VHH binders against q9y6x5. Designs and how they scored, part 20

Target 1, 379 residues: q9y6x5
Amino acid sequence: LPPKLLLVSFDGFRADYLKNYEFPHLQNFIKEGVLVEHVKNVFITKTFPNHYSIVTGLYEESHGIVANSMYDAVTKKHFSDSNDKDPFWWNEAVPIWVTNQLQENRSSAAAMWPGTDVPIHDTISSYFMNYNSSVSFEERLNNITMWLNNSNPPVTFATLYWEEPDASGHKYGPEDKENMSRVLKKIDDLIGDLVQRLKMLGLWENLNVIITSDHGMTQCSQDRLINLDSCIDHSYYTLIDLSPVAAILPKINRTEVYNKLKNCSPHMNVYLKEDIPNRFYYQHNDRIQPIILVADEGWTIVLNESSQKLGDHGYDNSLPSMHPFLAAHGPAFHKGYKHSTINIVDIYPMMCHILGLKPHPNNGTFGHTKCLLVDQWCI

## First folded at step 4 (VHH)

Design b53 (framework vhh_surovatamig_d1)
Fold by ESMFold2-Fast, scan of step 4:
Structure b53 (fold): chain B 379 residues (1-379), chain A 122 residues (1-122)
Amino acid sequence: as target 1 above (379 residues)
Amino acid sequence: EVQLVESGGGLVQPGGSLRLSCAASGFTFDDYAMSWVRQAPGKGLEWVADIYQDGSEKDYVDSVKGRFTISRDNAKKSLYLQMNSLRAEDTAVYYCAKEGYDFWSGYSFDYRGQGTLVTVSS
């Protein structure tokens, strides 16, 4: 029987939630598996970029999904329409489901993971669901487990994506203990349902399961706004992305736009593309705009208006509030092992090892995840 | 194409009650969770309450829990907010919103309406 892996993402699950709330089902999962307490994600700390980094092992400048809203300077294409399924945006990397289907002639299955409803290098996930937020977790789980049991060639890699706790984190803010407690308890119950379903179907003992997330969440406030219209007139630039990382395409000379923005707010850093800090690995791509504005944690960039969000993400990836966690269980993983930190790009080469796939060149380091695996020496 | 038309607002004294209604058209109402959001004078938009597409789950901001009740009638494509024990701090324009998750912006609403003004004053 070939090794099998189910990769599950709960969007916006800040690592620190594990210390402040009770997760009995997740705790039982970890007791017989592994926990990585913090996963250092890639910059910018947004959904599409980090989900694609998990499955490619690449920084955003290398895989090309550099934001949730993008403009490509070479082709003049825009990625801001929620119905845009153009493979162009995803073709700068090869995600693991494509490698799985092409190297081993195996099948892949996907319930809503970003990119899985798009043909990438003319290859789409063997089984997939078109993205629709109204589809329940239970329906996604039913489809994934059906495909894991009833496919030829066999499904060896499956993904499952859920929008919570990100949606509620944005709505309530992560410091709303009463509302977040209810949301996180429901997620823990969904984890319980997942484990019970896999056991009932005879999948649990032979399936590797990873539960992770793409980023965390930080508290925002109406008292922490940066009004961009107070800094510069909209006639001087085209706005590609707004908050908390604004992507600015100048309509006049770049230096003139930079000078208008440079000292506008003490709570925002303004970078010319070539001056973006090297530690972000966010410079070498045509979809990264000539000027980037980076808001300080908890500050929101607005256009002469209020913000509806009480929580947000996209901030500096060195911030613990932006970090998710990783838990895993299955024949590839040790039991009852805790690890402090890995990089989000390290997940890809680890998954390739578990599936017996040759990874494409990537920014991950397999050595960082060795301590999690039964067939590896830790040091 | 999407239209949300709010009604039922007005002037009431503290401790009074109002029932807000929202008529939805241009989309499959039964497929979406719905919210009430409000904007108090000089403040930003605040989420108030939401209801799952089948009515099975309801959530409220803490300040209105026990006083407000959200409900929906899928056959009539209508959303309601029963507001009891109204306080001066509840004074706001109330908007009916279609909930969605958008990868580009995160949590989202589609207002498509003008809102309905609720004024609580003596």
Scores: ipSAE 0.012, ipTM 0.486, lowest interface PAE 8.2, mean pLDDT 90

Design b54 (framework vhh_surovatamig_d1)
Fold by ESMFold2-Fast, scan of step 4:
Structure b54 (fold): chain B 379 residues (1-379), chain A 121 residues (1-121)
Amino acid sequence: as target 1 above (379 residues)
Amino acid sequence: EVQLVESGGGLVQPGGSLRLSCAASGFTFDDYAMSWVRQAPGKGLEWVADIYQDGSEKDYVDSVKGRFTISRDNAKKSLYLQMNSLRAEDTAVYYCAKEGYDWLTGYFDYRGQGTLVTVSS
């Protein structure tokens, strides 16, 4: 009987929420499992890039989902919404559900994980739901658990995605303790529902479950805006992505555009593509634009207008506010073990090991996750 | 083709009351949380209140708590904001907004053309 894994993402679940709020259901999950306190995500710290890094083990420059809004200079294609089903954007990597279906001839199931409703290398998740934010957590959970119990060939890899606490983090900001407390309590209750459903169906003892997230959240303010229109006339460039990492495609000489931007705000770093810091691993892809602007934490880049967001992400991946956590439970994992930090790209080779799959070449290091696993030497 | 049409704004004395209405069309109203947002003259956009799909959960910005009440009528596809004890600082264009989630923005609003509320004497 092949091992089974359910990978759950709560979008925008900042790691330090675990220290500032009570999570009785998540704490019970961790007590009999493992906790990684910080997961260092990839740059830029955005939803699509980091969700694809989790399932491929690759930096954004390698898997090609380099932002939530992208432009490919070679093909002249634009990627700007979740309805873009063009495999072109996703085909620079092989996500784990494709590997699962092709190497072991097993099934995969997906409830809303980014990319799972797109055929990638001519392979789509065996069971999937087209993205719709209005579909309840309960309906997503009902489908996943049905597919885990009632599929042939068996579903061995399943994903479940939920939009909170990201949506509320943007709306209220992470410093709004009253509203965030309510939102996070609801998420903890959903974790309780998940565990209870798996127990009732006889899945809990034999299923590996990972609960993680793609990024954190930081507080923004109308007092911390960078107005691009005060720096440069928009006739000089095409804007590919705005905030907090602006992707600039020059319509005139690149050096002239760079010179207009480089000293415009003390709260923004301006990089020519070749000067982007190596530690970001954000340079070697045609979808990364010739000039990138990186706002300081909590600063929002705008075009002569206010921002509706009181919280945001996308900032430098060294910032603890941008880090999610990882919790896991199941036969592959130790019980009651805490680990300080892993890289988000390390999750993929760990998941491949649990499922008995040969990983595609990736940027993760299996050694970083060994201490989480019962069948590995930890010293 | 989402359409939101606000009404009920006007000039009111400090301490007075107004009731704003929003008529929704072009989407399944019952499936979406709805909000009211406002923009004061020369200021940025401010979220005021929201209400869940079934009307069970309501939230307000601190400055209007106890004074404003958000409500909805799913059968009529209408959203309301009852504004009591109005202050000069409440002067703004008020927008009805459809809440949603989009991976590009995280938090996504579609809003109508707005209705002006002026509190003055």
Scores: ipSAE 0.098, ipTM 0.586, lowest interface PAE 6.0, mean pLDDT 91

Design c01 (framework vhh_7uia_1)
Fold by ESMFold2-Fast, scan of step 4:
Structure c01 (fold): chain B 379 residues (1-379), chain A 122 residues (1-122)
Amino acid sequence: as target 1 above (379 residues)
Amino acid sequence: QLQLVETGGGLVKPGGSLRLSCVVSGFTFDDYAMAWVRQAPGKELEWVSSIYSSGSETYYEDSVKGRFTISTDNAKNTLYLQMSSLKPEDTAVYYCAKEGYDWLTGYSFDYWGQGTQVTVSS
């Protein structure tokens, strides 16, 4: 029987939630599996970019999903609708479900993972659900488990995406312990439901399960706003993305726009594209705009409006508040092993190894995940 | 098609009580989070309270804790906000909202109808 893998994402699950809240079901999962306490995600620390980095092993400048809102300077296309199904945006990389279907006589299944309802390189996941936030976790789980158990060729790679705790993190802020405690307890219950469903269906023993996330969350405030309208008039630029990383397309001379922005606030950094720090790996793509503004942690960039967000993400990927975790269980993984840190791009070559796939060239390092795997020597 | 119809607003004196109702059609509560959101004149939208899993989990904005209670009646497919010890600063248009998720903004609210005006004054 070929190896099988279910990749689960709880959007916006900040790593240190594990230390500040009780997760009995997740802790039971971890006791019989592995935990990576911090996953260093890619910059910018946003949903679409990091979900695509997980399944391609590439930095954003390499896979082309450089933000949740994008403009491509070469083709002059805009990506501003999260339901846009134009494969153009996704075609700069080959995600693992495409590789799984093309290298082996195997199927892939997807419940709402970003990109899985789009044909990429003329290949769409064998079984998928069109993205719809109104579809319950239970319905997503029912479809995934049905496809894992009743498919020919067999489903060997499956994905399951859930919007919480990101939605609540934005709404309440991560420092609202009462509200976040109740949200996170519900997520733990969903993890319990997932494990019970897999056991009931006879899938648990032979299935590798990864539970991870794309980013964390930090507390925002009405006292920490950067008003761009106080520094530059709308007539001088087109705004491609706003906060906390603003993407600026100048309508006049780039240097004039830069000079109007560079002293706008002590709480944001203003970069010409060529001056973006190398450590971000966020420079070499036509979808990265000529001027990028990066707000300091907890600061929100606005256009003469107040922000309703009490929590946000997208900030510097060196910030622990932006880091998710990774937990895994199954025949490929050790039991009761804890690891401190991996890079989010390392997940892809690890998953390729588990599935017996040849990875496409990527930015991950397989050596970083060796200690998690039973068939590898850690030293 | 889904619709949310708010009612129960009015004029009340400080310290008074009101119960807002929202009749929901087109879906059931068990699958979705429901919220009350308010907007005072000339100010931004403010989240007030949410309820998840048809009453199993409730959440409140700090300024309304202990004064407001969110609840549902599944048989009537109706969401309620019981407001007590009302203050002048509670004056706002109150909207019943189905919570949604948008990958670009993180979260969203779907408003259906005109809202219901709550005025707290002497």
Scores: ipSAE 0.139, ipTM 0.543, lowest interface PAE 4.5, mean pLDDT 90

Design c02 (framework vhh_7uia_1)
Fold by ESMFold2-Fast, scan of step 4:
Structure c02 (fold): chain B 379 residues (1-379), chain A 122 residues (1-122)
Amino acid sequence: as target 1 above (379 residues)
Amino acid sequence: QLQLVETGGGLVKPGGSLRLSCVVSGFTFDDYAMAWVRQAPGKELEWVSDIYSSGSETDYEDSVKGRFTISTDNAKNTLYLQMSSLKPEDTAVYYCAKEGYDWLTGYSFDYWGQGTQVTVSS
C-alpha cells in the first residue's frame, strides 16, 4: 500500500483566527494530529506565489511566480490573466505533483490548486479540474476521493483548494467579527464533512491529510490610502502590479523615478531592486521589476481612486497577520503535538519525505518539520 | 446554466414598501453568499445586503439597516429583499448577484441578474 497524502488549502486563513473563534471539527482533527501555530510564508504574501512555494519548496525569486501580475524583462511577456495557461510562467520550478508522477509511476489528483491545470515541464496532474470558483467544496471533495480510491496507477498525492476565508476577508475585513464568525464556522463544518467522508470511505486511517493556507489577512481602510498619482505622473513608468506591493518599470531614468517615489508617503518603503532587503528573498529574477514599493500593513496603494477592499494581504512576511497555520493528521504524523513555527518552504521537503520522493533542490529545511513525524527522532 | 432573474420593482411614494424577488437556478444557496446591489442614476454600484448559507447570516449597508430585510426561500430557490420606509435616495436599479472569487482581486460578483428599477418619488 503506497503512502498517500491529501493537501488542503483554505485561502487566506490567518493563523490567529484559531485563537479568536471556535473550530470544534478542526480541534478534533488537531487533537489526534499535529498543529503548527504559525507558518512563515514567502514574500510577497499573495495567493499564486505562496501556493507555488508550498508545492516547490522555493522562494518566489527561485520558482518564478513572483506576483499575481508579472512582466518578464527578458522575453517581454505579460502575465495579467489568472486563466493564462502559458507554461512559461510555471517552468522555473518542478511542483510535487510532477515529481510524484515522474519518479514512482504514480498518479496525482487536483481539485483547483493553483498551477494544477497547467502542463509544467510537459506534465499535467493526472486528474484535475479546470479552475472554476462556482464548483462546490462537496464536488471537489467527491472528485478527489473518487480519484484516491479508483485510479491506476494509484493516486498518491492529491490537492484540494477552497477560496474561503480569503474572499470574505477581502470583502468584510478580518476584524468584522459577525461576518467572519459565520464564514469560519462554515469552513469548520467543511472540515467536518471532509473527515466524515474520508472515514465513510475507509480512507481516514491510512491517508495523510495536511490542512494549511497560503497567507493571512489584515484590516484596510479608506483612511489608509497611498495615492501614487500624487507622487509621479503615469507617463514616467509602466505599472506591472499595484497593491500592497507595487512593481514599477521606469520609462525614463530609474534614479529619477526612484527620487519621485522615495518620499511620497511615510507608510510606504521604496526599493531599487538591488536594495530589496535580503530577508525577503525577492531580488534574483527577471520578473522582479527595477523598483518595488512596499506598503505598511493595512495601507492600500491606489491610482487617484478609492479602494473598497476592507481586507488585504501581500504585505511583509514577518507580520503575524500574514501568517497561516498548518494542521496535519495521518500515519506519518504524531498525535496531539503542537509546534510554534515553520517556514512555508519547509512543507515541500516534508511532503517528499512522506511520499518517499527525492526532492528537487529547494529552500526548505527538513529538520524544521522532523518533530511532526513519527519516523523521525526529535529531541 | 446559472441564472438570476429579478422582479418586484416599481414606482412608490416616500415611506412606502416593495418586495424584490430573485429566482436563482443552477447552484445551491449553501455554498455561496447572495447579495443585493444597487445603482442610482449617475452613481457607482453600491452593495445593499447579503445572505449566507441559505439564510443563516445576513448583513446590511448602514443606510438601509432596520428598513430592509434580506431572506431566502430554499424550496423555491428564491432570494428576497423586503424594503420598507423607502426614501428618494433608494431610487436605483436593484441587482441580484452571486458573490464569486478571482485569484487576482480576491472577491467579485460573478453572476448578475438583469436588474429591477425602484423609483421613490412624490
Scores: ipSAE 0.143, ipTM 0.547, lowest interface PAE 4.7, mean pLDDT 89

Design c03 (framework vhh_7uia_1)
Fold by ESMFold2-Fast, scan of step 4:
Structure c03 (fold): chain B 379 residues (1-379), chain A 122 residues (1-122)
Amino acid sequence: as target 1 above (379 residues)
Amino acid sequence: QLQLVETGGGLVKPGGSLRLSCVVSGFTFDDYAMAWVRQAPGKELEWVSDIYSSGSETDYEDSVKGRFTISTDNAKNTLYLQMSSLKPEDTAVYYCAKEGYDILTGYSFDYWGQGTQVTVSS
């Protein structure tokens, strides 16, 4: 029978939470599997971009989901609604669930992973749930395990997405130890439920399971605000995305807009598109706007009456606070192995190897994940 | 358009009580969750309590449970925080805020008030 893989994301699970809180169920999972302590995500460190990078192995400029709010200047299309199911936004890449279904008559299943309720290149997972934040973890898990056991052609790739600890990280901030301890304990219990469900159904010993996340979280403050309205008048630009990376579409000369912004705050960097640092791999896409503002860690870009968060993400991907982790268990993985760091784009070619799929061209390096795998040699 | 105005702060001795009020204009409480958030000198923002007016759901930071009570008067569009058994560690600027969640924007606090200072000292 073909290898099977379940990919699980807990949104906003900062890597150092593992160091500062206790996770008995996750630690038992890791003891018999592998842990990558830090995953270097892609810029910008936001939910939709990084979830799509995990399943395509591409930087955001290459897969086209460059932010959670986007504008394409050529087609005049806007993306800012999670119910927008226009394939246009997703069609610049081929995610693994599409590749899985098209290569050898296999099925894919999805419980809420970003993009899985959109037909991409005219292909959608054989089994999927439309995104709805009100659906419990238990219901998502019940559907995924049912599909893994009761499908023809067999489900060989399945995804499961959960909104925590991101929602609570934004609400409480990651430095609220009392509330975060409660939230993270609940997540650990959900991991325990996942493992027990797979064991009861006879799936545990033959299923590869990856538990990962898209980004971390950093603390925000009323003392760390950048008021964009004090920098520039609304009539000079269209705002595509606000914080902590603002996407500015000038209505006047680009240089004039740039000059009004560049000295407004010592706590943000202002870039013309061609001056965005090469290390971000965030330049070569029509959905990246002519001017990008990047706030320093923990600083929030606001308009006079804009939203404020106690915790946020989207910051520079070199920041450890923005890094998630990866844990894995199953026949493809070593037992009790610890690895320091991989790039988030490396997950895709590793998953293709596990499933025996030919990967689409990607930015990941298979060599970075070799030490995790039992069928590979590493020194 | 939308305005949040906090009042009721002041200086109080340990064990004392204060009632904070937040007058809201531009929406009705039955449609939204409302929160109290605080920031002590030299510390980070801390969520204190929230209330969902369409139901009877309230939640509290563990350190204030049993001491603080959040409530609304929907007819007056006013959010309250009744604080009792106040401790020096409750010293902070208290803000009221409208809150909500979306997968693209995360959990957010919209339209923060200007804040009201609470000082607990003997």
Scores: ipSAE 0.412, ipTM 0.733, lowest interface PAE 2.1, mean pLDDT 90

Design c04 (framework vhh_7uia_1)
Fold by ESMFold2-Fast, scan of step 4:
Structure c04 (fold): chain B 379 residues (1-379), chain A 122 residues (1-122)
Amino acid sequence: as target 1 above (379 residues)
Amino acid sequence: QLQLVETGGGLVKPGGSLRLSCVVSGFTFDDYYMAWVRQAPGKELEWVSDIYSSGSETDYEDSVKGRFTISTDNAKNTLYLQMSSLKPEDTAVYYCAREGYDWLTGYSFDYWGQGTQVTVSS
């Protein structure tokens, strides 16, 4: 039988939550598996970009999902709704479920991972659920486990996505100990339910399971706002994305727009596209706008009317607050091993190795994840 | 065709330093991850460090972190391992290796040097 992998994402699960709250079910999972304490995600530290980086091993400039809201300068298309099913946005890369289905007699299954309800290179997951935030974790888990047990050709790669703790992180902020404690306990209980379900169905001992996330969360405040309307009139530009990374499309000369923005706030960096720091790997794509504004951690870019969040993400990917973790269990993984840090793009070549798939060219480094795996040299 | 040649090994006292060099021929570093792998007497191969030269990314085995530094000189097609605060436990044959790609298994070490002996003893 071919190796099987279930990839689970809890959106917005900041790595240091593991040190500040108790997770008895996750702790039991890690005890007989592996933990990567920090995963350095890609810039921008947003949901769609990072979820696509996990399954392609590519930086955002290479896979084309450069933000949750995008404009393509060549085709003049706009991406502004998670329900937009246009494959155009996703076709600059080949995600792992597509490659998995192109290998001999293999199927993929998806419970709402971003991109899995879109045909990419004319290929959609063999089994999938259309994105709907109202569908319970239990229903997603029921479908994934049914497909793992009852499919021909066999499902060898499955994904499961859950919106928490991101939704509550935005609502309460990560420093709200009372509310975050309740939310994180519920997530730990869901992890317990996942493990119990896999054990009851006879899947647990032969299935590789990865639990990870796309980004962290940082505390925001009404005292840390950057009012863009005080810097520049909207007649000079089109706003493609707002906060904490604003994507600016000039309606006049780019240099003139830049000059109006560059000294507007001490808590925001303003970059012409060619001046975006190389370390971000966020420059070489038609969907990256001519001017990018990057707010300092905890600062929110607003228009004159303040709609605000108490927590947010999207900030510099060097910030520990933006980092998720990775935990894994299964026949491919060591037991009781802790690793300090990997890059989020390293997950893809590791998953390809576990599944016996040929990875597409990618920005990940297999060497960074070798020590997690039982069949590699540092083990 | 493809050749990796290691030099710089030898006998050193505990606490001493050595620099290993690996000159490669028949390919360039910008396309490949390069590694140092060691084998102590009577033990299995152990990965020590690797580097992606075009990305300048480096990683190390936990027991050598802070003591060893991996680097490349791409113009000279040479990989280095600077070793400091050497311990008797570092005694091994050190191999320069190229990470390659295998359709069935993913990435592996596909080309190896002949190895250079490092002995740390009083």
Scores: ipSAE 0.000, ipTM 0.094, lowest interface PAE 23.0, mean pLDDT 87

Design c05 (framework vhh_7zox_3)
Fold by ESMFold2-Fast, scan of step 4:
Structure c05 (fold): chain B 379 residues (1-379), chain A 121 residues (1-121)
Amino acid sequence: as target 1 above (379 residues)
Amino acid sequence: DVQLVESGGGLVQPGGSLRLSCVASGFTFDDYAMGWVRQAPGKGLEWVSDIYSGGETDYADSVKGRFAISRDNAKNTLYLQMNRLKPEDTAVYYCAKEGYDWLTGYSFDYAGQGTQVTVSS
C-alpha cells in the first residue's frame, strides 16, 4: 500500500500559544508523535506566500507568490482578489500535489489549502473544494476522509485548511487572553474531532498526519500607526501592497520616491529592491517592487485612516511572534520526539521523502528533518 | 445592500425564555455563516453563537446548553432561542453576517441595529 499523508494548516497559529494555553487533544497527538517547537517561516510572513512555501520548499522570490497582493512588472498583471484563479501567479513552482499526480499514478485531495483550486501546470488536485470561508471544519473533514478512501488511483496526499486562529488573532489581538483562550480551545476540540474521525474510519494507523501553520501573530495598536500620506503624495507612486510590508511602484524617479520615504518614520525600514537584506531571500523576482517598506513589529502602515486590526502578521521572519509550529503523527514519524527548530521550506523535501516522490529543486534541507523520521539516522 | 433586521427582544424574568429573529436581505443568505453577538451595558462586544452555511453550530461557554441558534434559509431568517435567562444575559443582541477574507486575513461582520434583551425581576 502506498504511504499516505494528510497536511493540516490552522492559519496564524503562533508557536508560543502552545506554552500559554492548554491543548489536551494536541498534547495527546504529540505524545505519540513529534513536535517541532518553532518553524522559521519565509519573508513576507503572510498566508499565501508561506502556504505555497510549505508545498514547494521554495523561498517566495523563487515560487513567485511574493505577497497576498502582487503586481508583475513584466506582464503588467495584478493579483488582489482571492477569487482570481489565473494560473500565471502559481506557475513559477510545482507544488507537491502536482508532483504526486504526475510522477506516480496517484490522486491528491484538497479542502481549501491556498492554490489547490487553481490549475497549476495544467494540473489540479483530483478532488478539491473551491475556497469558501463559510464552509465548516466538519464539512471539510468529511470530504477529505471520504476522498482518502478512494483507491483507483489512490489518494496519497491530502490537504486541509482552517482560517482560525488567524481570523480571531486579527480581530482581538493575540494578547486578548479571554477571546484567544476560547478560540484555541475550539481548535483543540477540532483536532480531537479529526483524530477521532480518522480512528472511526480505520485510517489512523496507516496515515501520516502533519499539523502546522503558516505564521504567527503580533499585537497592534491605534498608538502604533505609520501614516504613509504624511510621508509622500499619492501622485508619486502606485501602491501594490500596504501593511506591514508596503510594495511601492514609483510613478517618478525611483531615487526621488526613496528619498521622500527613507526618513519618514523611525518605525519603518525603507529598502531599494537591491538593498533588501539577503537573509530575507526576497529580491530576485519581477513581482517584488522597486521599493519596499518594512514596519517594525506591532506597527501598522495606513493611508490617513485608522487600522481595523488588533493583531497582524507579515513582519520580519526572525521574530518569534511570526513563527508557527509543526506536529506530526504516523508510521513515518517517531513517537514522543521534540525538535527545536526547522525552516518552513524543509517541510517539502520531508513530505516528498514520506510519499516516495522525487523533489523538484528546492531551498529546503532534508537533513534538518531527519530526526523526526523512523527510517532515518539523526546524523 | 446588506440589511439585517433583529426583533424579539424585551423584558423577561430570570429563568424565562425569548426567541430572537433576524431577517436578512441583500445577499445570498444560504452561502454565509451567520452569528449573534451581544453588548451588555458598559461592556465590549461578546460573541454568543455562530451557524455555518451547512448548519453546523458553535456557542460561547456562557450560553452553551441554554441558547440554540438556527436558520430558515427559505425565509432568509436567523434565530436565537434563549432559555433559562440570567441577569447576566442583559444586553443588546446583534445579528451578524460573518466572513473571512483570505488575502487580507481580516474577519468581517455586518451587524444590524440590535434588539434589547433585559432580564430583571
Scores: ipSAE 0.490, ipTM 0.793, lowest interface PAE 2.4, mean pLDDT 92

